# Miniprotein binders against q96jn8r1131to1294, part 44

Target 1, 164 residues: q96jn8r1131to1294
Amino acid sequence: TLEFLENHGKNILLSNGNRTATRVASYNQGIVVINQPLVPQLLVQVRIDFLNRQWTSSLVLGVITCAPERLNFPASACALKRAAWLLRGRGVFHNGLKICEKFGPNLDTCPEGTILGLRLDSSGGLHLHVNGVDQGVAVPDVPQPCHALVDLYGQCEQVTIVNP
Key: E = the ipSAE of ESMFold2; O = the ipSAE of OpenDDE; V2 = 0.75 times the mean of E and O plus 0.25 times the DockQ between their complexes.

## First folded at step 5 (miniprotein)

Design r8
Fold by ESMFold2-Fast, scan of step 5:
Structure r8 (fold): chain B 164 residues (1-164), chain A 97 residues (1-97)
Amino acid sequence: as target 1 above (164 residues)
Amino acid sequence: GSPDEYLIDFAKLIREAAERGDIDLVKYYYKLFLEYAKELEKLLEELGDPELVEKIRKVIEAIEKAIELAEKGDLEALKELAEKAREIIREILEELK
């Protein structure tokens, strides 16, 4: 079963059998990682449970290609010292630098109840799914193994892993 | 564009992050901008132009102050600082043609 790893940002509290992540303080220190590598065709999905509108930016999701079990997480995913491909707002970022200007819906405006999914296709392309709809390939040829990451940043204070 | 061309446009990256209210991303881009400015300082010191060295040192001081101020969340001031720093660096690079 899919769970969030016990290694996570310091403001995270895991509940519901490690399937729900809640950021209990501030706006950052909210990185969580799925417990299994993102292998081709595995669809990892999280639902946005709670948004705090005092903040303007919201969750970030993507993949990292380092082993996450003992990783020292920075305050936010943008500062990861390891290879990372992240979806933030409307952009696709690699190691903090924008590689695609506009992909999919704006993650800063997705409402509570939105289900966001990550999947690798058979060619190693990373796909974003929004409420079951495949948005296409955000990143081609992601190195493997890689791990799905969610940064409960800003507005997004709670997410829950949901089954396909 | 090439990675070099992309890394030069720090003010755009900072502006976009600030418009989203992403304080940590603004701070991160300022830290990358600082690394770039320090490498340019080394180059200018080697070339021996004291006026350009003084200009880049003021940019470095402004960036360091911006990183400290990012904790306080004045995002409009941070956008303005980044644009000013970019303009000065552009002037330095033009003089090196």
Scores: ipSAE 0.089, ipTM 0.570, lowest interface PAE 6.4, mean pLDDT 86
Fold by OpenDDE base, second read of step 6:
Structure r8 (fold): chain B 164 residues (1-164), chain A 97 residues (1-97)
Amino acid sequence: as target 1 above (164 residues)
Amino acid sequence: GSPDEYLIDFAKLIREAAERGDIDLVKYYYKLFLEYAKELEKLLEELGDPELVEKIRKVIEAIEKAIELAEKGDLEALKELAEKAREIIREILEELK
């Protein structure tokens, strides 16, 4: 059963059996991590439930390779400087450095109801799925084990883990 | 925009990783660099420019060899090759303007 870990950002409130994360204050402090590590052929998906148009940026999606239950989360995923591969806007980032300028759709413009997924292939490539469509390999050869991370940042105020 | 706007500076990333002595990270960036170059090859093929296709293919081959060299740990050679590859790609992008 996929759930968000109890170790999360300060502004997050978990509900629905820890399958729904809501940022209840400000625009940041909204990092959540999914409990089960990614394994090949496991598709993990979250749905954008609510967007607050007051802000311009939106959620960050990616993986971490450190122990999530012991991680002291920063205010935003962008501040992670180790063991982090992140998708923000159309960019791919590794430990804060942009390693790809244009990949997939712009996460900042995904509307409510969009379902975003992460999947490892047999070679360790990390795939992004958007509404069930494989967008390709965002990051090749991701270290394992790794955990899916969602930063409810800016516009994104609520997400829910959904089954494929 | 300028060609530099569309060029991911993998050489910089590789250089920084090499300076830290992180060979695994160097390898990782080279793999990403390879994927980038392959995508550019596809684009050039779609555009129908055989000269540029040949040019990028040579870069791809060089990057593949670099990944093999990375196993030997020659960080200086890896930095230099990344810079050369970057420059060739920049030239390709310039010609697309």
Scores: ipSAE 0.014, ipTM 0.284, lowest interface PAE 8.2, mean pLDDT 88

Design r9 (at its last look DockQ between E and O 0.09; V2 from the best seeds 0.00; counts 0 for: pae E 8.3 > 1.5, pTM E .672 < .8, placed apart)
Fold by ESMFold2, look of step 8:
Structure r9 (fold): chain B 164 residues (1-164), chain A 81 residues (1-81)
Amino acid sequence: as target 1 above (164 residues)
Amino acid sequence: SDEYLIDFAKLALEAFERGDLDLLRYYIELALEYAEELLGDEELIEEAKAALEAFERGDLDLLRKYIEKALEKAEKLLEKK
């Protein structure tokens, strides 16, 4: 079953059989990673459970291609300089470089209850799903294996893995 | 080195003036990571933290003040070398 890895950001508390992640302090240190690599038939979905609107930015969603079990996570996903493709706000980032200015909806405006999904297509393209609707290919040809990553950043204080 | 901090501060100010909030947040976060992990300058770390907190609270006037202060400090450090 899909769970968040025990190796996570310092401000994360895992619960609900490691299917729920809560950021319990500050606005950062909230990186979590899904325990299984993405494969074309696997849709990883998380529901936004709780947002604190006092913060301006919200969660970051994406993938990492290095082994996550012993990785030293930085304070935020945007500081990952290697092996990372991230969706943040309206942008797509690769290793800290913005490679697309506008893709999909603005993640900073997704309300509580939004279900966000990541999957690979057969060509290794990374797709974003929002409330069950495929937003298209955000990143072509992501190296495999890769793991889905969520950074409970800013507004986002809790997410839960949900079944497709 | 100190040159990276100047670059991050300039890029942050440029992003701020363009209204590119995603890129602005990115450069502030990068500057903070650089200050914490590589420089160890406690005053600079506190300024970067304050800037990022101001950004996350939406206080753009205060954010601009911190970015400008960080650029002045970085330029002074480069002159010392």
Scores: ipSAE 0.012, ipTM 0.393, lowest interface PAE 8.3, mean pLDDT 84
Fold by ESMFold2-Fast, scan of step 5:
Structure r9 (fold): chain B 164 residues (1-164), chain A 81 residues (1-81)
Amino acid sequence: as target 1 above (164 residues)
Amino acid sequence: SDEYLIDFAKLALEAFERGDLDLLRYYIELALEYAEELLGDEELIEEAKAALEAFERGDLDLLRKYIEKALEKAEKLLEKK
């Protein structure tokens, strides 16, 4: 059973058996992490449940390679630095560097109901899936073990884990 | 040094003038990271946070004022070194 870890950003409330994450304040402090390592063949999916259009940016999706169970989460995922590979807007980011200018759809414009998925292929390539469609390899050779991360940033105030 | 903050602020303003909000956000976050990790200057950290919050609220007029003020202040300080 896939769940969000109880260790999360300070503005998060977990519900629905730790399968729904809600950011209850501000625009940041909204990082959640899946409770199981992202291993090859595992597709982790979340649905965007609620967007607050007061804010400009939206959710960030990615992986972290540090142990998440006792991590002191920063205000936003970009501050995780070397430990994180992140998809944000149209970009792919690692260690504060934009490593790809344009990958997949713009995550800042995905509507409520969008299902976003992360999967590792057999070679360690990180794939983004959007509404069931594989967007290709965003990041090659992701170090393992790694964990799927969602940053409920800006507009995105609620997500729910969805099984295939 | 302060030159990095000036560069990030200039690049942010250029992105703003082009309407490239993705690059604008990127440079504001680089400025915040630099202020937090390399300078440790609480006033600069709070100014960068205020700029980021203005961006996230969609208050682009206020954001522009923060960027322009930061550039003017930094350029004046550099002159009076």
Scores: ipSAE 0.244, ipTM 0.622, lowest interface PAE 3.4, mean pLDDT 86
Fold by OpenDDE base, second read of step 6:
Structure r9 (fold): chain B 164 residues (1-164), chain A 81 residues (1-81)
Amino acid sequence: as target 1 above (164 residues)
Amino acid sequence: SDEYLIDFAKLALEAFERGDLDLLRYYIELALEYAEELLGDEELIEEAKAALEAFERGDLDLLRKYIEKALEKAEKLLEKK
C-alpha cells in the first residue's frame, strides 16, 4: 500500500496509517516521500486537505531518484540540488533550475480538495494529473527508480494519499 | 544610499507579516546584496545573512529578530550621516 516514509521533514506528523501528512509548524520543513517507487502507469495521488492562508505559496510535487530512506531533507524541496524534478507554481524544475515555464495549473492556487497525481508513462515521461485530468508530460525521461515527493510548503499544511 | 536598506528591511518585515514568502525572501536578499555591495557594513551584512538563514530554516522568531536588527542598524547608520 502507498504510504509516506517515516523519513520526512521535521515539521511533519504522519497519521492515518502514514497516508496523511500534516505540517505542524512554520511554513517549511515539510517534505514527505511516498514509499513505493513510481512504475509505469501507476497513478499516485494526494489530496490537499488543508490550506493555511497565513502563508503564500503552496505544495511542491515531484520525484527524486536518490534513496529516500537515507535522504537528509532540506527545509524545502527548492533546496534539492540533485536527483530532483519538481513542480512548483506553474514551473518545472530540475535540481533547482527552471526547465519549463507555465506548465499546467498553478499549484499555488489549487484549493482544498484538489487531487494531484503523478504518473510515469511507458517512455519515462512524468505526467501531472489534476482532479483526474492528465495535464501532460511535465518531465520527459525521468530516471527510474524514482519516488514521488510532496513538499508541504507555505499554505499547504495537510495532504492525504488517495486511491484513483 | 542608506535609505534603500531601510526600505528593503521594512518591506521584508511587511512581507513577513503578510506571510508573503516570495517577497520576504526577495527583500532579504536585496538587503543583503545592498549591504555587501554598497555599504560594506559588516554588522548589516551579518544581520541580513542571519535573516536569510533563519528564513531558510523556517525559524520565525529569529527571522523577525534579524530583520528588525537590520532595520535598526540601518536607521542608526543613516542618523550618523
Scores: ipSAE 0.763, ipTM 0.883, lowest interface PAE 0.5, mean pLDDT 94
ESMFold2 (binder alone), look of step 8: mean pLDDT 74; pTM 0.640
OpenDDE base, look of step 8: ipSAE 0.763; ipTM 0.887

Design s1
Fold by ESMFold2-Fast, scan of step 5:
Structure s1 (fold): chain B 164 residues (1-164), chain A 80 residues (1-80)
Amino acid sequence: as target 1 above (164 residues)
Amino acid sequence: SMKVTIEIRGDSEYEFDFLILEAAKLAKELGAEVRYEIDGNTLRIEVRGIPEEALKLFAYYVELLAKYLGYKVEVRIEED
């Protein structure tokens, strides 16, 4: 069963059997990680439940290739210095550095109810899915094992894991 | 209607948490709409939706607090 790990950012509260993550303070310290490795063809999905328009940027998602159970999370996922491939806005980031200017839809504009998915293809390419639609390969050749990460940053204050 | 923009420059983005929390408390008390943006070492606070005198009170408080904490502050009051 997919769940968010108990190791998470300090502003996160887990509920609904650790399948819902809520950021209860500020705009940051909202990183959560899925408890199982992202294996090829597994589609991990989260639904955006609540947006606070007081903030300008929103949710970040991607993968990390380090063991997440004891990881010391920074305030923002984009501050991760190693082993991180992240989607923020329209950009693709590797270890905090923007490596692609425009990929897929702008994550800062996705409304409440949007379902965002991450999937590895058989060649290790990381795909983003938006409301069931494959956006293509955001990152080729992701090392394994890797774990799906969601940063409830800015506008995005709540997400829930959704089964395919 | 009027809008206030407060631009605060510090030496670290992580130092802004306390200032944001204090600004949010005052905005709630005044019934103001407030938006925050962080770009590197700059925090921008926009406040609107309350009378001009209340906007000035908000700006005065936030500027004093930010300067006490060692930040550089620029305040702009303008038509929204």
Scores: ipSAE 0.007, ipTM 0.336, lowest interface PAE 9.2, mean pLDDT 86

Design s10
Fold by ESMFold2-Fast, scan of step 5:
Structure s10 (fold): chain B 164 residues (1-164), chain A 120 residues (1-120)
Amino acid sequence: as target 1 above (164 residues)
Amino acid sequence: MKVLVIIFSDDEYILDFAELIARYLAEKYGAEVRVIHLRDYSPEEAVKEAKEYGADVVIIIVTDEEKAREVYERLKKELPDVKVFVIVEGGEEAAKRLEEEGVDAITSPYEALLALEKYL
């Protein structure tokens, strides 16, 4: 059963059996990580539960290839300078550097109820799924093991893990 | 009124925050706003940029408490007529300690807007 790890950003509160993450303060310090490695054919999905429009931009999705259980998370996922591949807005980022200008829909404009998924294919390609639709390969050849990460940044204050 | 926003951070999300502040100030106060992103932390560069622009208000976004204290004190000493605010990425605890020391420090966009309404 998929759950969010107890190690998370300081503004996160976990509930619903560690399947719901809520950012209870500010706009940052909202990184959460799934409790098991993202292995090929595993689809990890989260639903956007609540958007607060006093903030700008929204959630970030991605993977990290370092062990998350003892990681000291930065204020935002985009500050990760090693072992991180992230999808933010329409961009794809590797260790803080933008490697693709436009991939998939704009994550900053996804409404409440949107279901976002991450999956590795058998060749190590990282896929984004939006409301059940595979957007294609965002990042080829992700090193393994890797761990799915969600940064509840800006407008996105709550997400819940959803089974396929 | 000329407002200068200086960012001493590699966090891309802080750039979004700076954009929010700039848009708010332009819309509500009719302010002329300039935003600059400096990769290397330097209080001397902050003073230089504020003088060259002729800033009435300076908002500094900085990564930690010690840098926030240092740049605030330097700007107040060298530019006593300029209103200075620092936004520190250290969270509520860091902002509280800075406030107790007399530094105008804030930790979030919402708090920044509230603080600006007191001083502008």
Scores: ipSAE 0.000, ipTM 0.178, lowest interface PAE 12.9, mean pLDDT 80

Design s11
Fold by ESMFold2-Fast, scan of step 5:
Structure s11 (fold): chain B 164 residues (1-164), chain A 120 residues (1-120)
Amino acid sequence: as target 1 above (164 residues)
Amino acid sequence: MKVLVIIFSDDPEILKRAEEIARELAEKYGAEVLVIYLRDYSPEYAVDFAELYGADVVIIIVTDEEKAREVYERLKKELPDVKVFVIVEGGEEAAKRLEEEGVDAITSPEEALEALRKYL
């Protein structure tokens, strides 16, 4: 069963059998990682449960290829220097470098109730799904194993893993 | 002393000013200086990078008064022990308005160095 790992950002509280992540303080230190590798065709989905509009930016999601169980997470996913492919706002980033200007919807404006999904296709392409709709390939040829990551940054204070 | 210079611009003239500030801080004061570019980032990210770097001093270079105010307030709120200076490339009048509101706005590298002399 899909759960968030016990290793997470310091402002995270896990509940609902480790399927709900809540950021209980500030706007950062909210990185969570799924408990198993993202294998081809596995669709990992989270629902945005609560948004706090006092902050400007919102949720970031993507994949990392390093082992997450003992990783010292930085304050935000955008500070990951290596082995990270992230979707933030409308951009796609690899280790801090923007590799795509406009992809999918603006993640900073997705409302509560939005379901965001990550899936690898059979060729190793990383797909974003929004409310069940495949947005296409955000990143080609993701190295394996890789792990799905969600950063409850800024506005996004709670997400819950949902089944397809 | 660890100084972080954050640039919210990709203007070549502004990048040149940032390089000059970084060079003078390193050469004259022996400071460890890191320069980063956050043109399309929200104000919260400035705090994250300042904390990650362990900055003693943050110098923000920006062209927009509104963003200058937001970034400055966020840094002062979240990292009260860090010294923050703002260089607004939107004109000297803009810098004066921010100073009247309590923002440590500066217009030149010399001004930043003079202010930091108190801590060196």
Scores: ipSAE 0.098, ipTM 0.542, lowest interface PAE 5.3, mean pLDDT 84
Fold by OpenDDE base, second read of step 6:
Structure s11 (fold): chain B 164 residues (1-164), chain A 120 residues (1-120)
Amino acid sequence: as target 1 above (164 residues)
Amino acid sequence: MKVLVIIFSDDPEILKRAEEIARELAEKYGAEVLVIYLRDYSPEYAVDFAELYGADVVIIIVTDEEKAREVYERLKKELPDVKVFVIVEGGEEAAKRLEEEGVDAITSPEEALEALRKYL
């Protein structure tokens, strides 16, 4: 069963069998990691449940290749400087460095109800899915094992893991 | 002293000037300076980068008055011990209005140096 790990950002409250993450304070400290590592052809999806328009940015989605159980989470995903491939806005980032300017939809403008998915293909390419539609390879040749990471940042206050 | 310069403007001249400011601050005052270019405007990330870097001073370069006010207020709220300066691109009148509202707003990187000289 796909769940968020108990090791998470300080402002996160888990519910619904750890399938729902809610940021209950401020705009940051909202990083969560999904328990099962990504394997080829496994589609992991989260739904944006609630947005707070008080803030400007929104959730960050990506993968980490370090052990998530022992990770000391920073206040935001932008502070991850190792073993991190992240989608923020329309950009793709590796260890904090933007490696792609325009990819897929702008995550900062995805409305509530949007379902975002991550999938590794057989070649190690990380695909982004939006509402079930494959947006293509965001990151080629991602090291394995890796875990899906969601930063409930800014506007994004709640997400839920959903089945494909 | 750690100085963080965050640029939200797309103007290449502003970027160049910011780099010059960074160099001067480092050379003349021995400051540690980090320049970050963020194409996407976000007050939240400004705070997080300032905190991450451990900035004593933050210089924000933004495109308009509303953004300037928003970022300044956010930084002051979340990081009250950090000195914040805002540069509004091409906006002398905007800078004046911001100053009247209590925002440490300047119109050019050169003015930032002068303002920082009082702090350094």
Scores: ipSAE 0.299, ipTM 0.728, lowest interface PAE 1.2, mean pLDDT 90

Design s12
Fold by OpenDDE base, second read of step 6:
Structure s12 (fold): chain B 164 residues (1-164), chain A 120 residues (1-120)
Amino acid sequence: as target 1 above (164 residues)
Amino acid sequence: MKVLVIIFSDDPEILKRAEEIARELAEKYGAEVEVIYYRDYSPEYAVDLAELYGADVVIIIVTDEEKAREVYERLKKELPDVKVFVIVEGGEEAAKRLEEEGVDAITSPEEALEALRKYL
């Protein structure tokens, strides 16, 4: 079953069988990683449960290719400088560098209830899904194994892993 | 040039003034400006936002001298290549004191614009 790993950001509280992550303090330190690595055709999805409008920006979604169980999480996913492919706002980032200026919807403006998904295709392309709709390939060739990462940042205070 | 304006205040007038500054920077100088309104003061968040935005210039609007000093020092430390201005509301004397300490502090939107003209 898909769960968030116990190794997570300092401000995260896991619940619901580790399927729900809540950032209980501040605006950062909210990185969580899903336990199972992405494999081709596996769609991993999280729902934005709660947004706190006192903050700006929102969740970061992506994948890491380092061992997640031993990862020392920075305060934000944006500080990951290796083994990280991230979707932030409308941008795609690799190791902190923007590699795509405009991709998919703006994650900073996704409302509560939005379901965001990640899926690897057979060619290693990482797809973003939004409310079940494939937005296309965000990253054309992702090293495997990789794990889905969610950074509960800024406005985003709670997400839940949901089944397709 | 990317300019990030961060407002740490609940005062609607401050927000209005910040928006005016932003508009002028965009219109007169062609700056790409983003204005962020924050109810809660957080120097760390200012750093994060500046970095995320890729700001060349950060303008912080705060309510008091202590906050001004703190956020300025934090930004300068973490983002040494970013130009930082601090606007202290209601505190000309505070701004002067800050300037004496090496803080790029200003007291009014007009002063902010003048200061920015030197860099934009």
Scores: ipSAE 0.016, ipTM 0.259, lowest interface PAE 7.5, mean pLDDT 87
Fold by ESMFold2-Fast, scan of step 5:
Formats: sequence, structure tokens, C-alpha cells
Structure s12 (fold): chain B 164 residues (1-164), chain A 120 residues (1-120)
Amino acid sequence: as target 1 above (164 residues)
Amino acid sequence: MKVLVIIFSDDPEILKRAEEIARELAEKYGAEVEVIYYRDYSPEYAVDLAELYGADVVIIIVTDEEKAREVYERLKKELPDVKVFVIVEGGEEAAKRLEEEGVDAITSPEEALEALRKYL
């Protein structure tokens, strides 16, 4: 059973058996992590439940390769300077540095109801899925173990884990 | 002095202006300058970068008067101790309207350099 870890950003409230995460303040401090390692072929999916158009940027998702249970999360995922691969807007970021200008759709424009997925292939490639459609390999050779991370940033104030 | 220049544009002319500002700041004032090119406009990203970098001064280059107003207000609300300047495509009239509203808007690198003399 996939759930969000109880260790999360300070603006997060978990509900629905730790399967729904809501950011209750500001635009940041909204990092959540899935409770199980992202092993090859496991598809982790979240649905965007609520967008607040007061903000311009939206959610970030990706993986971290450090143990998440005791992490002190920064205000935003893009401030993670070690062991992090993130998809934000149109870009791919590794440890805060942009490594790809354009991959997949613009995450800042995904509407409510969009289902975003993360999956490792058998070669360690990190895939993004959007509404069931595999966007391809965003990051090759992700070290294991790794953990799926979602940053409820900006517009995205609520997500829910969706079963495959 | 730590200066962060954020460019929310892929317009070559705007990129040229930003390069000029960064060069002058480093050479004339000995400032530590970071220049970030981010095609997708995000006032939240501007706040996060300013905080992460520990910026004393943030110069935002945008193509739109409304974006200039929005990003300026966001930065001043979230980081009241950071000095913020916006450079707006659209010239002197747009900058004057913004300044009447209390936004530190400039039309040229020379204006930014003059204003920065106050922030040592």
C-alpha cells in the first residue's frame, strides 16, 4: 500500500489514510515522499486535486536517493543540492542544476485531474507518465534505492495517490 | 554584495541587456553576480532563488508590465529586506507607471548601477 511518509514539509497535512496531501499555507514547504522505495516497474501515480491560480508555477516531482524518514526538507525541492533528480515546469534538474531544457509537457500547465506517474525501467531510467502516457526517459541510470518525491509547489495545493 | 539577475525571457535583446548589467556589476562594483535564465515566468521561483542564493539585490528582467508588478510585489512580500529592481521591455512610460505605484522599475543597466550605489 502506497502512502505519503509522515515526514514531510511543514505546510503539509495528510489525510485519506496518508494518501492525500494538502498544502495549507503559502506556496512552498510542501514536499511529500512515498513510503516505499521506487523499485523497477513500480508505477507511483498522483492526481492533481486542486490548483490555486494565485500562483504561477506548479508541482515538481522526481526522486531522491537519500533516506527520507528523517530528512529536514528545504522550502522547495529545487533547493535540494544532493541526491535529487526533479521535473519542474519543462525542465529536468539534478541537485539544483538544470540538465535538460525541455522534457515532456509543461508541468506548470497541467489541469486539475491530471494523473502524473513516476516509474523506473529495468535499466534504471526514470520515466514520467502523464494520464497514462509514458513520456520517455527523463533521467538515465538513477541510483538505487530511490524514493518518489512530490513538491506541492505554487498552484498545486492538493494531490492524491492513485492506484494503477 | 550578492546580486542575482533573473531573466524570464528567451528574447535575444533582453539576454544582451542582462549580460551587460552582469558585466558592469562585476567589473565596476566587484559584486558577486549570478545570472539565471528561466524561460517560464515564475515569481515563486524568483523568491526561492533569491533566498537560496542569499541575494542582497535581485534584478528581474521581464517583457511585461504586469509581470514586473507581480514579481516585484511577491519578492517584497516574501523577502522584505532584499532590494528588488525590475527591467521592463516597453520603455520609459511603463517604468514610470510602475514607479508611481512604488515599484522600483528601471529601463537600462545604467539606472540599475546608479541605484545600487545606495546598497553597499
Scores: ipSAE 0.238, ipTM 0.590, lowest interface PAE 4.4, mean pLDDT 85

Design s13
Fold by ESMFold2-Fast, scan of step 5:
Structure s13 (fold): chain B 164 residues (1-164), chain A 120 residues (1-120)
Amino acid sequence: as target 1 above (164 residues)
Amino acid sequence: MKVLVIIFSDDPEILKRAEEIARELAEKYGAEVRVIHLRDYSPYEAVLEAYEYGADVVIIIVTDEYKIDFVYLRLKKELPDVKVFVIVEGGEEAAKRLEEEGVDAITSPEEALEALRKYL
C-alpha cells in the first residue's frame, strides 16, 4: 500500500492513513516522499486537492536516489543539489540545474483535481502522466533505487495518493 | 546610504520578499536601494555589481539552494568597507552550514533592518 513517509517537510501534516499530505503554513517546507521505491511498472499518482492562489508557483514532483527515511529535507525540492530529478513548471531539473526547457504541461497551472503520475519504464526512463495521459520520457536512465517525491510548494497545499 | 540586495534564488517567494525588504528600506529608512538577481553564484559578478553601484551595504538573500560562501568571502576581501548581511531563508541547517563555511554575517530580515539603523 502506497503512503507518504513519516519523514517529511516541517510544514506537512499527514492524514487519511498517510495518503493525504497538507501543507499547513507558508509556501515551502512541503516535501513528501512515497514509502516504497519507484520500481518499473509501478505508477504512483497524486491528486491536487487544494490550491492557494496567493502564491505564484505550484507543486514540483520527481525522484530522488538517496534514502529518504532519515533525510533532513531542505525548504524546497530545488535545494536538493544531489540525487534529484525534478519537474517544475515546464522544466526538468537535475540537482538544481535545468536540463530541459519545455516538457509536458506547465505544472504551475494545473487545476485542482489534476492527477499527476510518475512511472519508470523498462529502460529506466521516468515518465510523467497527467490525468492518465503519458507525457513521454522526462528523464532517461534514472539510477535505482529511486523514490517518488512531491514538493507541495507555493499554491499546492494538499495532495492525495490515488490508486489507478 | 546605498543598499544592494542580491538574490541567489529562483524561488519566486524569495524574490517577492527581497522586493518587500527593499521597499521598507527605501520608505522607512530613506535608503537608496538596488535589487539584483544573480542566476549563478559568481563572486566576480557580485563584487562588480556592488562596486559599480557604490554600495555601502550588501544584503544577500539565499535559501539552502545556493552555495554562497565564495560570494560572501570575495565581497569581504575586495570591498572591506562594505557591510554584508546574509539572510538565510532555508532554515537552521542551511544557516549552520554557511557559518561552518566561514560566513559570519548570518541574520534574520528583522535583525538586518535593525542593524542598518547604525549605518544611516
Scores: ipSAE 0.005, ipTM 0.200, lowest interface PAE 12.1, mean pLDDT 81

Design s14
Fold by ESMFold2-Fast, scan of step 5:
Structure s14 (fold): chain B 164 residues (1-164), chain A 120 residues (1-120)
Amino acid sequence: as target 1 above (164 residues)
Amino acid sequence: MKVLVIIFSDDPEILKRAEEIARELAEKYGAEVRVIHLRDYSPEEALLEAEYYGADVVIIIVTDEYKIDFVYLRLKKELPDVKVFVIVEGGEEAAKRLEEEGVDAITSPEEALEALRKYL
């Protein structure tokens, strides 16, 4: 069963058998990582449970190719400069560099109840799924092993892992 | 007044925005404006440039939210008489946090020009 790792951003509280992550303070320090590597065909999904409109931007999704168990997480996933492919707003970022201007829906506008998914295809392409709909390949040839990451940034204060 | 605009990015769009800010400041306030690029995100370099120039106001343009605190806190500590403004491309949350900490934080060039109006 999929769970969030005990190693997470300092503002995170895990509950519901480590399947729900809540950011209990501020707007950052909200990085969580799934406990299993994202192997081809595994669909990892999270539901947006609570949005705080005090903030403007919202959650970031992606993968990291470094070992997450001992990683000292930065305040924001966007600060990762080495081993990270991230989806933020409408953009795709590799180690802080924007590599695609517009991919899929704007993650800053997804409402509560939205289910966001990450999946690797057989060729190593990273796919974003939104409410069950495959948005296509955001990143080709992701190195293995990689781990699904969610950054509860800004508006997004709670997510829960959900099964397909 | 002397205004120093510091850019920590080689992004051509950010460079163009910095030039627009400099132009507006010179035109509206009759300000003496200098624009510099700092590649290393170094608070020490920012401090030295501000001191050397004799800046009355420093405007920092940052593309990544996580970088803003380093330069701002250093300038605030070492040059308490200098007014520091931060423009964060894509970072309204960082701007709000900085404002909560008593920082003059701005999300756009237009807001920077309006805030500077208070300082004449």
Scores: ipSAE 0.006, ipTM 0.181, lowest interface PAE 13.5, mean pLDDT 80

